VHH binders against WD repeat domain-containing protein 83 (wdr83). Designs and how they scored, part 4

Target 1, 315 residues: WD repeat domain-containing protein 83 (wdr83), of Danio rerio (Zebrafish) (Brachydanio rerio) (q6dh44)
Amino acid sequence: MAFPQPRPQAPQLPQHLWRTVDCQQGAVRAVRFNADGNYLLTCGSDKSLKLWSVSRGTLLKTYSGHGYEVLDADGSYDNSQLCSCSSDKTVILWDVASGQVTRKLRGHAGKVNCVQFNEEATVMLSGSIDGTVRCWDTRSRRMEPIQILDESQDGISSLKVSEHELLTGSVDGRVRRYDLRMGQLQVDYIGSPITCVCFSRDGQCTLSSSLDSTVRLLDKSTGEMLGEYSGHVNKGYKLDCCLTDKDTHVLSCSEDGHVYYWDLVEGSLTLKLPVGKAVVQSLSFHPTEPRLLTSMEGRVQVWGAEPEDAAENES
Key: E = the ipSAE of ESMFold2; O = the ipSAE of OpenDDE; V2 = 0.75 times the mean of E and O plus 0.25 times the DockQ between their complexes.

## First folded at step 1 (VHH)

Design o2 (framework vhh_ozoralizumab_d1)
Fold by ESMFold2-Fast, scan of step 1:
Structure o2 (fold): chain B 315 residues (1-315), chain A 125 residues (1-125)
Amino acid sequence: as target 1 above (315 residues)
Amino acid sequence: EVQLVESGGGLVQPGGSLRLSCAASGFTFSSYYMYWVRQAPGKGLEWVSEINSGGSTTKYPDSVKGRFTISRDNAKNTLYLQMNSLRPEDTAVYYCAKGEEYDFWSGYSTPFDYRGQGTLVTVSS
């Protein structure tokens, strides 16, 4: 006879505002946690990439080198490198400590909307309105991409990499999953321009948001739709979506100034978090803790599961 | 250097159909949103259709929805407008227009940065 399992504790959700950071970068196009969640990156319409302390909300370094708006960024697992992409059609690899450009990579024919390191930071992957994904070697001095993926019929809006798999979202209304080891491609047709894609933390599902104001959860192996999340407003902006650190909830930005939280399995709205009176454009969920970053106009909000202790604001 | 040349206009009876074409040159046609806009004599420009760079997404105002279909052939640098069930109110000069690239970051911004010389469509009994 098996003993009854203890009742699972209720998931902690980041719904308490810890701080608001005025980034002084114009509009913040993307906000991202670094690999360990101790730092955050902000991508500015002023052409700068900035690195901040999550715990203090203080600016640590400004990275200058792009010719137009910075649209996305990512940090390497060891915190030694950053990558960023821009409306200037380039991808930049940065040394974190010195703030210097290590490499400025050209080849895309249009704005580069998204960029990410693979887990080992041996490759950067970039997605552009030119409809291509380009894979760049971070370790060599090679100026040409090691691979170009051109299966998309319209611009690439979002990408994520996990292990040997690349997930892309396109304006053509398709989510594509590439198995980079086997050279295989799976395509899921959504029918509206995709704004964001991500993997579930366990790697079994894919999540996508699109301009029909709908977020969808699909089983990775079958393409079966497991969940559909709506009620938010996503009609014109490239808005982020994500899953919580334990895959309990789906989150989406919204044009109505809120972040929406839905129970992953039930699809029911758990929380409509008010951020402000403008478009909430970008979000990033902490890798291991219930912590959330949101961006709205030129500001970033840091959200925690519990109210921040007043004593921490004195330090 | 950017050139847009419309063709296919003419006189048609109410309930009839016309297909308009626009030949584009001087820019990377496959990278731009394209539009059809019309102007009745003495009136302002009215947007009648929108198509994204790859041709997968189209948009119409309620006045023409279900009657007009926009399409494109990126290999031929050509934009099309199929007009069915035409009404006297559809009488106008029709222009194809190049917009700026769809910008997710600023929201939907569709200023028409260039348009052609136009083609006249007259719907009359």
Scores: ipSAE 0.015, ipTM 0.351, lowest interface PAE 6.2, mean pLDDT 87

Design o3 (framework vhh_ozoralizumab_d1)
Fold by ESMFold2-Fast, scan of step 1:
Structure o3 (fold): chain B 315 residues (1-315), chain A 124 residues (1-124)
Amino acid sequence: as target 1 above (315 residues)
Amino acid sequence: EVQLVESGGGLVQPGGSLRLSCAASGFTFDDYAMYWVRQAPGKGLEWVSEISWSGSDTKYPDSVKGRFTISRDNAKNTLYLQMNSLRPEDTAVYYCARGYSEDYGSLTYEFDYRGQGTLVTVSS
């Protein structure tokens, strides 16, 4: 005789619309949760970066300083700093509380598609259409990068940092993984321009999406392709892909106005979530909870696993 | 199928003006940054102008800045280039080109589609 044990829970998938945010930034090129998932960042074609409350759907601060469209952004683990990148060829480091530019970093020869802090927020990494990744010291007032990675044969479209590893996706159809401690490089040939790369949450796999309308899962240790996910439309846009909070499903944006969910192991389509009648450009999955952000045109939608009982917040 | 069809080219004297049009079909026009690029005889492609998806942001190289104006009508799926104070060195085939939506303002001028082009000849 034993006391009742908790039953295994079915995976919770965000499919209930909790909130629609009209960002008033032109097109929202990227949407990102912050490190704890309580806030969201929106990167606008109007040249602004905006910070919003997830729970209230309210604008908290606007960050102005870029000369053209903001293409990506990231928040530091302690919520003290933001970094952003732009088609103006710059990377900006911001103080969250004051809204002020701390540093505006120049050096890329073309638009900067992606930017991320390392775990400690001591380094920013930026990837550009110029084919380089540049590593910038966040604590130093130096304007020069501490390192330039130039092995790519064409533009960098996406990057992600996890522990000692950097993962990059390139227009040259290759996914590159750098071991930053050992100086080693591993290259996976996909054959179509890469639109997005990410790590699995357990750190054992890499995920990539490409313009052949295919998302691929690879084992890091062997380079073996473990999964292939298709049925969505990705022919012209730089669309995001990700994994759920517990690595149960793969998600991709789509040019047909949906977010596609596939079972990670089986590769079968679990859910085709209708967002709207335009391209779903960007998505971000909450770090610990089944919550999803999607961007389509000038709007961000917040999706949860179940309807919220919270009172409506008017702003 | 993505289609871009240019019109409005022709022969003009130095100092004259022309307005080029590009009719777009087969995609959601207002989701994309659009470009005008040109190719002079025996030369490579040269970027002429860029416009964001909404039309709020435009960019020009110094060679045409102040003389050329790019605009768009998203309701009509049409891109325009107003060319004033034309010079003999503006003689080229002018192409309408679609960028990826995230490629607006790119200095590398990456496009996924371009039209058949329209010839502009500036001759005395």
Scores: ipSAE 0.005, ipTM 0.215, lowest interface PAE 10.3, mean pLDDT 86

Design o4 (framework vhh_ozoralizumab_d1; at its last look DockQ between E and O 0.01; V2 from the best seeds 0.00; counts 0 for: pae E 10.9 > 2, grease 24.4 > 24.2, placed apart)
Fold by ESMFold2, look of step 2:
Structure o4 (fold): chain B 315 residues (1-315), chain A 125 residues (1-125)
Amino acid sequence: as target 1 above (315 residues)
Amino acid sequence: EVQLVESGGGLVQPGGSLRLSCAASGFTFSNYWMYWVRQAPGKGLEWVSEITSSGGYTKYPDSVKGRFTISRDNAKNTLYLQMNSLRPEDTAVYYCAKDRGYSYGPETDYYMDVRGQGTLVTVSS
């Protein structure tokens, strides 16, 4: 005899404040989970990169070596290396444990807005206001890029790497997707300066945010617009967007001090999360759990799907 | 169009004080971070201070920290710089600047076209 099936569980969304971290880094330009979601990185206008424990909310290490603001950072999958980029026109490769600079890479003609490792951490990819993406070999002694992509007609604002694909967003209003195995390029014209791009978790869609205060979801293979999300404010800042850990909702930072959540399929606003009274500049969604990081001014906040009970969750 | 008009500069003795003002129009002032930058004769632009949209956080380089205070009045669309304990090396043309939403170059590129000519501060006996 069959038992009744349990009802489907509603998606859990981060909306409860768990921790506040005062980073002491000036403005925090970017906040990022590491690959397993146990640590977070903060990119400071004071030129520092910091690594923190998510669960304890405590500083683990400070990385100093950039000459100006740190604008983005990424951690390797094995947690042994970090990369970062800065308005000093450089990309730095760091050894996590020692805090030492492994490589400081020059060549961009302007601020470097975005940086990410490929999956194997054999390459770092960087995007700059100079309109180029540069690919750097992490394992060789060579200081020259192994490839330069210069198709963009204006600055690169965001990039993401997934398997064999590179997704870029440009001030020229275009989202570009490079197939690195086949050497092919697909271009989707949005028509407004792009601030952030990402892939959906299932790899079937791309998401982009732009300065017309609109986030757009496109079919990766056809370029067809599948969703359009608005009501937030994005007019003058490079703000982050993302998808939840299960691709149920679209999120965006906003200049009005909120993070907006929209149902991916219906397009309706689900939650307007009050972060504070200033621009929410950066966010990062946990790889596998319903947890969110937000950056506003010099503070980072950690949000969870349910209220934290300190006695039950402490170690 | 974005318009920024600086005022309040002048000649001051070493150790003196000045307060600079910047009147802003053409954008929603309260939604944007603001900066002061300066340019000494024959030098490039130097970042002097920044303030968040609400005024809740401010930042300064070591050269002016403790002597300069940035502030804003969002009701009047006005940015201020209070400059105390002035030194001859503070002599420069001072400009206010609006954050561009993302960076196109080094830290000194926060400066945008202002609708005035800046305001000259001269610290000399």
Scores: ipSAE 0.000, ipTM 0.242, lowest interface PAE 10.9, mean pLDDT 85
Fold by OpenDDE, look of step 2:
Structure o4 (fold): chain B 315 residues (1-315), chain A 125 residues (1-125)
Amino acid sequence: as target 1 above (315 residues)
Amino acid sequence: EVQLVESGGGLVQPGGSLRLSCAASGFTFSNYWMYWVRQAPGKGLEWVSEITSSGGYTKYPDSVKGRFTISRDNAKNTLYLQMNSLRPEDTAVYYCAKDRGYSYGPETDYYMDVRGQGTLVTVSS
């Protein structure tokens, strides 16, 4: 009698609102989990970066030093450093504990849309509307970038680093994957301005969103289209997309006030999460748990797979 | 107003060299790809070089590859074309051209935009 293998429980998606945080930063342009998922970063139009506790929803620290709105941020693997970028054309390295600027890096000719650490936090990578990706040494006193990648014909809207690979999305309608070790460049032509890019967790696929209101999953090695996801609205804003922690679903922000979930394999819409009535600007999925951050206007929301009261009883 | 002013053209003998310059104004020069194009008498416009915003990448058609070098000085808002081993078939008016550049949204256009008045290069014995 073959014991019926328990049907793999459909992965629980974050759909329960845990909390709403009024960030008091004007418009929140980006929300990001830190490396361990215990804290979240908010980038504001008020020129500040803020660090919050996810569990408590309380403000921990404000980072001031940019001259214009903060557009993106990232935390180091050990939570000791933050990097941010701004419309002021600068990238800043912060000490998390002291809140002090450790480096203010100039060189981009336009606003800087995206920033991320490499795994070891020895390099910051930034992408700008000037069409360049600049790599900065966090250990060096040198203010010049160690490398400039300028293959893009238009602005860089998004970049992600995975191991020794750099993925970039450009307004020129192309996704570029750099093998930093091999010095190789692979270009995938999408044909619509890219708004966000990311790797799958296993590093085998790339995800890209574009202004044609389409999210695309590509095989990293062959460039083959594996999936197209539509139904959301992405026509005029740089919106985020990502995969769930287990690579089961694709997520995208939408201009219609929703976050869309699609089954990765089937391509079918699984969930339309109502966030609000305005544009959902940014989202961040927890690195290891089914939790989601969303930003809309000046508010950040934390979502879980279970009601909040149920989650506290398991810890 | 976007302005491009080419200079450095002239008469040169076959096998000779010439360096063209293009002074750019009215836009953030360092944000844009730049091009050199040329038009020979009785012929259409021909692309002869491309350079990225920072100057880290360049591209040439086979007709000029190995002979021409495009470069830029973003601090001086100037584009250059070094032409070596010139041939009679290189005789043309040479134009500096700006990329249409960055446009956020669905109206993003990727091609050459404004070009200068041109500078005449004549290669003759």
Scores: ipSAE 0.008, ipTM 0.304, lowest interface PAE 8.8, mean pLDDT 90
Fold by ESMFold2-Fast, scan of step 1:
Structure o4 (fold): chain B 315 residues (1-315), chain A 125 residues (1-125)
Amino acid sequence: as target 1 above (315 residues)
Amino acid sequence: EVQLVESGGGLVQPGGSLRLSCAASGFTFSNYWMYWVRQAPGKGLEWVSEITSSGGYTKYPDSVKGRFTISRDNAKNTLYLQMNSLRPEDTAVYYCAKDRGYSYGPETDYYMDVRGQGTLVTVSS
């Protein structure tokens, strides 16, 4: 006979500040965990991209090559490559180990707000205020994009990639989902400029934040609104939103200096986490653990439990 | 070269209306968010209105909301500000400005990329 299963424990929410990193990059425009959550990336107004150890809080490498502020970045699944985008209108592919620019990709007519690798890191996707998404081959010497998506009626603010799907958020108040295998496009009308989009971990829902100070959860297949989250302030800034590692809660940055946590199903405010007295602009949730990164001005804060002592002994 | 040339200012009575224009050249106008900002005598710059690249979204501070309307004509590379129910406190030099889009933090909000020479609006009895 199997033992009875214990009652499910309440989800642990990262709310203990265990580290503050002074990035020395001017303002940190975006903060991102890498694919395994052992490292973090910071995008600076000083034109630099920096890679840090989460466990030690130490700077590992600085990536210099952009002509203006770095606005977003992503790491490949194998930690061999980084991609970044800038208000200089370029996308850069970097070699992690050497810190060298592998490719500097031009073609966007305006600042590039968002960038991401696909799962296999064979393609980079970039979204610009010029209203286009450009798909770039990471392995080719070709400087031209392999595809341009131009169905947006205004600037692209945010994008996220699943295995076969691309999700985009636009200033035009629409969230677009491209099925890259079927060549299909689904459009959900929100009505206010989109600041951030993401997929739920289970891939069944999409989340979007917009300048009407509202975060929305939609069923991916139907476009039905499943949840609406408000009480925070998002009226002018390009703020991030996300879901927890187990899809239990929705999180949003806020112009009032807090990160807001809402129960996904109930829509009720669970936690209003004080970060500071300035705008909380960017956040990133750990891929598998209850750990959160937040950026405010020139600093990144790490929230949650401290790493195990065993992690400190790795080279 | 990038140029922004404002026009349409003048002397108007309280309750009157004016339409300002900004002619843009030297850049791809349709790719930029555009702004109207003003500077009253002895005061700092005040943001007056904002419009996205497509013109699909506009924003105003409470001081002008309901009285002023920003619009753009991307085919003519021209930005407009329709000002109704003008008040003495609207007296200022009005500038058009281009920006890089979304605010990425408080530091970004204080930087206007390019602004024109301005056009004077005087509201007096």
Scores: ipSAE 0.312, ipTM 0.665, lowest interface PAE 3.0, mean pLDDT 88
ESMFold2 (binder alone), look of step 2: mean pLDDT 83; pTM 0.834

Design o5 (framework vhh_ozoralizumab_d1)
Fold by ESMFold2-Fast, scan of step 1:
Structure o5 (fold): chain B 315 residues (1-315), chain A 125 residues (1-125)
Amino acid sequence: as target 1 above (315 residues)
Amino acid sequence: EVQLVESGGGLVQPGGSLRLSCAASGFTFSEYAMYWVRQAPGKGLEWVSEISGSGYSTKYPDSVKGRFTISRDNAKNTLYLQMNSLRPEDTAVYYCATEGLYGSGSYYDEGFDPRGQGTLVTVSS
């Protein structure tokens, strides 16, 4: 490590459309990169979960078993398992290779908005409009959750797991951070229904989006607001937000058909990326590279920092 | 614009009955599942009942199974909840809701916020 640096390299932002995937699932409610970023998951209003190759844009497998629309999904670190959640009130654990339902977990009293594996894929965590987070053991034959978190005063809209910490966003306008080992809870009051939460890549900050058309960056330990990002439209939809792979920019979906990019520190709008003429609902940022997935209606767009090479496209 | 307007709540004695109604507009009512959810004082939201768009499938949690009946009239765009054998623990604001019409959002189309109208049910002597 050396100083002074003569010139910082400008961050590469994914703003070049590489491909558009017609998912044939009705509306795509959520789009997610898998753990290594080589695959993507699409959650359909047609009740299906689909797995695709990012590089080829090809459908690899369809996972059928939910009774209503699929609202979120996640992949295990080793690509052996998927988990999904649905407005059918269930969480499903899937075997990737066989497409088989390993377990269909019941217990939530309403739609399950969000689901994620912990890093080791030993636990699935699900958040529901019933106001609870349920923790499920992936290895046990037990059908009951190992833990229920019910401190939320209203529905859970979003959750993210990092190491021993769980971050939740609620319709009650609060972002909650649970230390799952210590049993400690920290609450940040935002005041508008939360649509999405995530951790910064360095784990020092939390990011939240809410229905007041505002994205906020908070210091995790103090709750101090470090940044506020606005100009987009988020008044009625459960829109995603995220950070770039190097924590240089904040991104948000928008009801006006764009993805907004703001400089993290300055809060200034860097890019207003046009996706189309409908609500951009979901996004996912690649774990290590400047690549972005967006969903709008029944389609997923794959965005890269540079124009897609002709060798990766069918001539 | 999707609108859901609940009515029929009130004060009732334990063991009594109430019928709640929800007038729906702004969407094709018959194509969407409908829900009743409630919020008791100082508690979170609790799912009470679910009905498919056609009306052929209904679901209930054990806490209300056998006491509550959900139904719908697709010709009138109206959802109903018949509540029998009411208990003090049924005291809550009751909201009707639909599955997300335009995204993975909450029970309200184009919004999460359950701070809509609702209808108050109080079970007390």
Scores: ipSAE 0.000, ipTM 0.165, lowest interface PAE 15.7, mean pLDDT 85

Design o6 (framework vhh_ozoralizumab_d1)
Fold by ESMFold2-Fast, scan of step 1:
Structure o6 (fold): chain B 315 residues (1-315), chain A 125 residues (1-125)
Amino acid sequence: as target 1 above (315 residues)
Amino acid sequence: EVQLVESGGGLVQPGGSLRLSCAASGFTFSTYDMYWVRQAPGKGLEWVSEISSTGGEIKYPDSVKGRFTISRDNAKNTLYLQMNSLRPEDTAVYYCARHPTGYSSGWYEDAFDIRGQGTLVTVSS
């Protein structure tokens, strides 16, 4: 008798509300997991950056030093440092344990929309509405950037770093990918202002969200559009998009109070997750587990997978 | 270079009218929500008007509502402020200001990422 082969289970999607955190920072402009996913960062319109425990929902530390709204933040791989950027035109490097400002970096001519460490945390990269990306040495005492990238025709809205590559999204409707090793630039024309960019986890694709209420998946090597995801509302807000921990689904924030999940290959809507009655502005997906952070107004929600389905019953 | 250049200010009598213009360059003007803000001598910035990127949404504070009209010409990369029934209290430097597209912010002192040099409007007899 042939043994029955079990069908692979559908990947677990975070759709069960685990925690709600009242951040008391005004509006939360960005929410980010740290490198290991045990902590979360919240960027406040009150000028503060806050570090929270994911499992406990408790505030661990407040980082004060920015002159205006904090717009983005990132944590180093070893949890020793944070970087943040602000509408005050600065990038700040912080010591996590002490809460002290290590460096306050000036040079951008306008709001700094996005910031990220490279994998080794030897460089911070910042993207500004001034149309430039600035690369800063984290180990040096010098205040000037080691490199400025100025090929964008309008403001930088989003950036991501993966290995030797930098991905940027611009208001000019273009997604740019820099090979920092080879000094090469590849440009994908989308045609609407970009709100968010990210790499697929396998590094083969790029994802972009734009103000035409469309998220697009492109093959990195060819620039071919592999997927297009729509039905959400993104007309006026800088909304985040991402992929799940196993690249099975595309997620987007929405101005209609939901997070949208689409099957990556099929492009079909899998889940329209209700968060609330205001704009869902920011999201972050856990690095290794099916867990999602969403921000809406002054609150962060932590979403986990639903309990596993019951074992298959007798016929 | 991203630039905003205001013009059209001057001396006008109470009850008079002026039209301010703001010429935008170095960015995709049609994708940005735009603001007019003003600063009276010795006072802080005051929001005067806002217009969405398409021109479909327009807002005014009560102090200028019914007297001022904001408009834009995306083909010419130009923002306008038509000021009617001017009062001595309207005396200020008027600035054209830009918001990043897709960034949700209510009015606040640092809401704009670029501001022009300003144009002086003086309302006196």
Scores: ipSAE 0.000, ipTM 0.229, lowest interface PAE 15.3, mean pLDDT 86

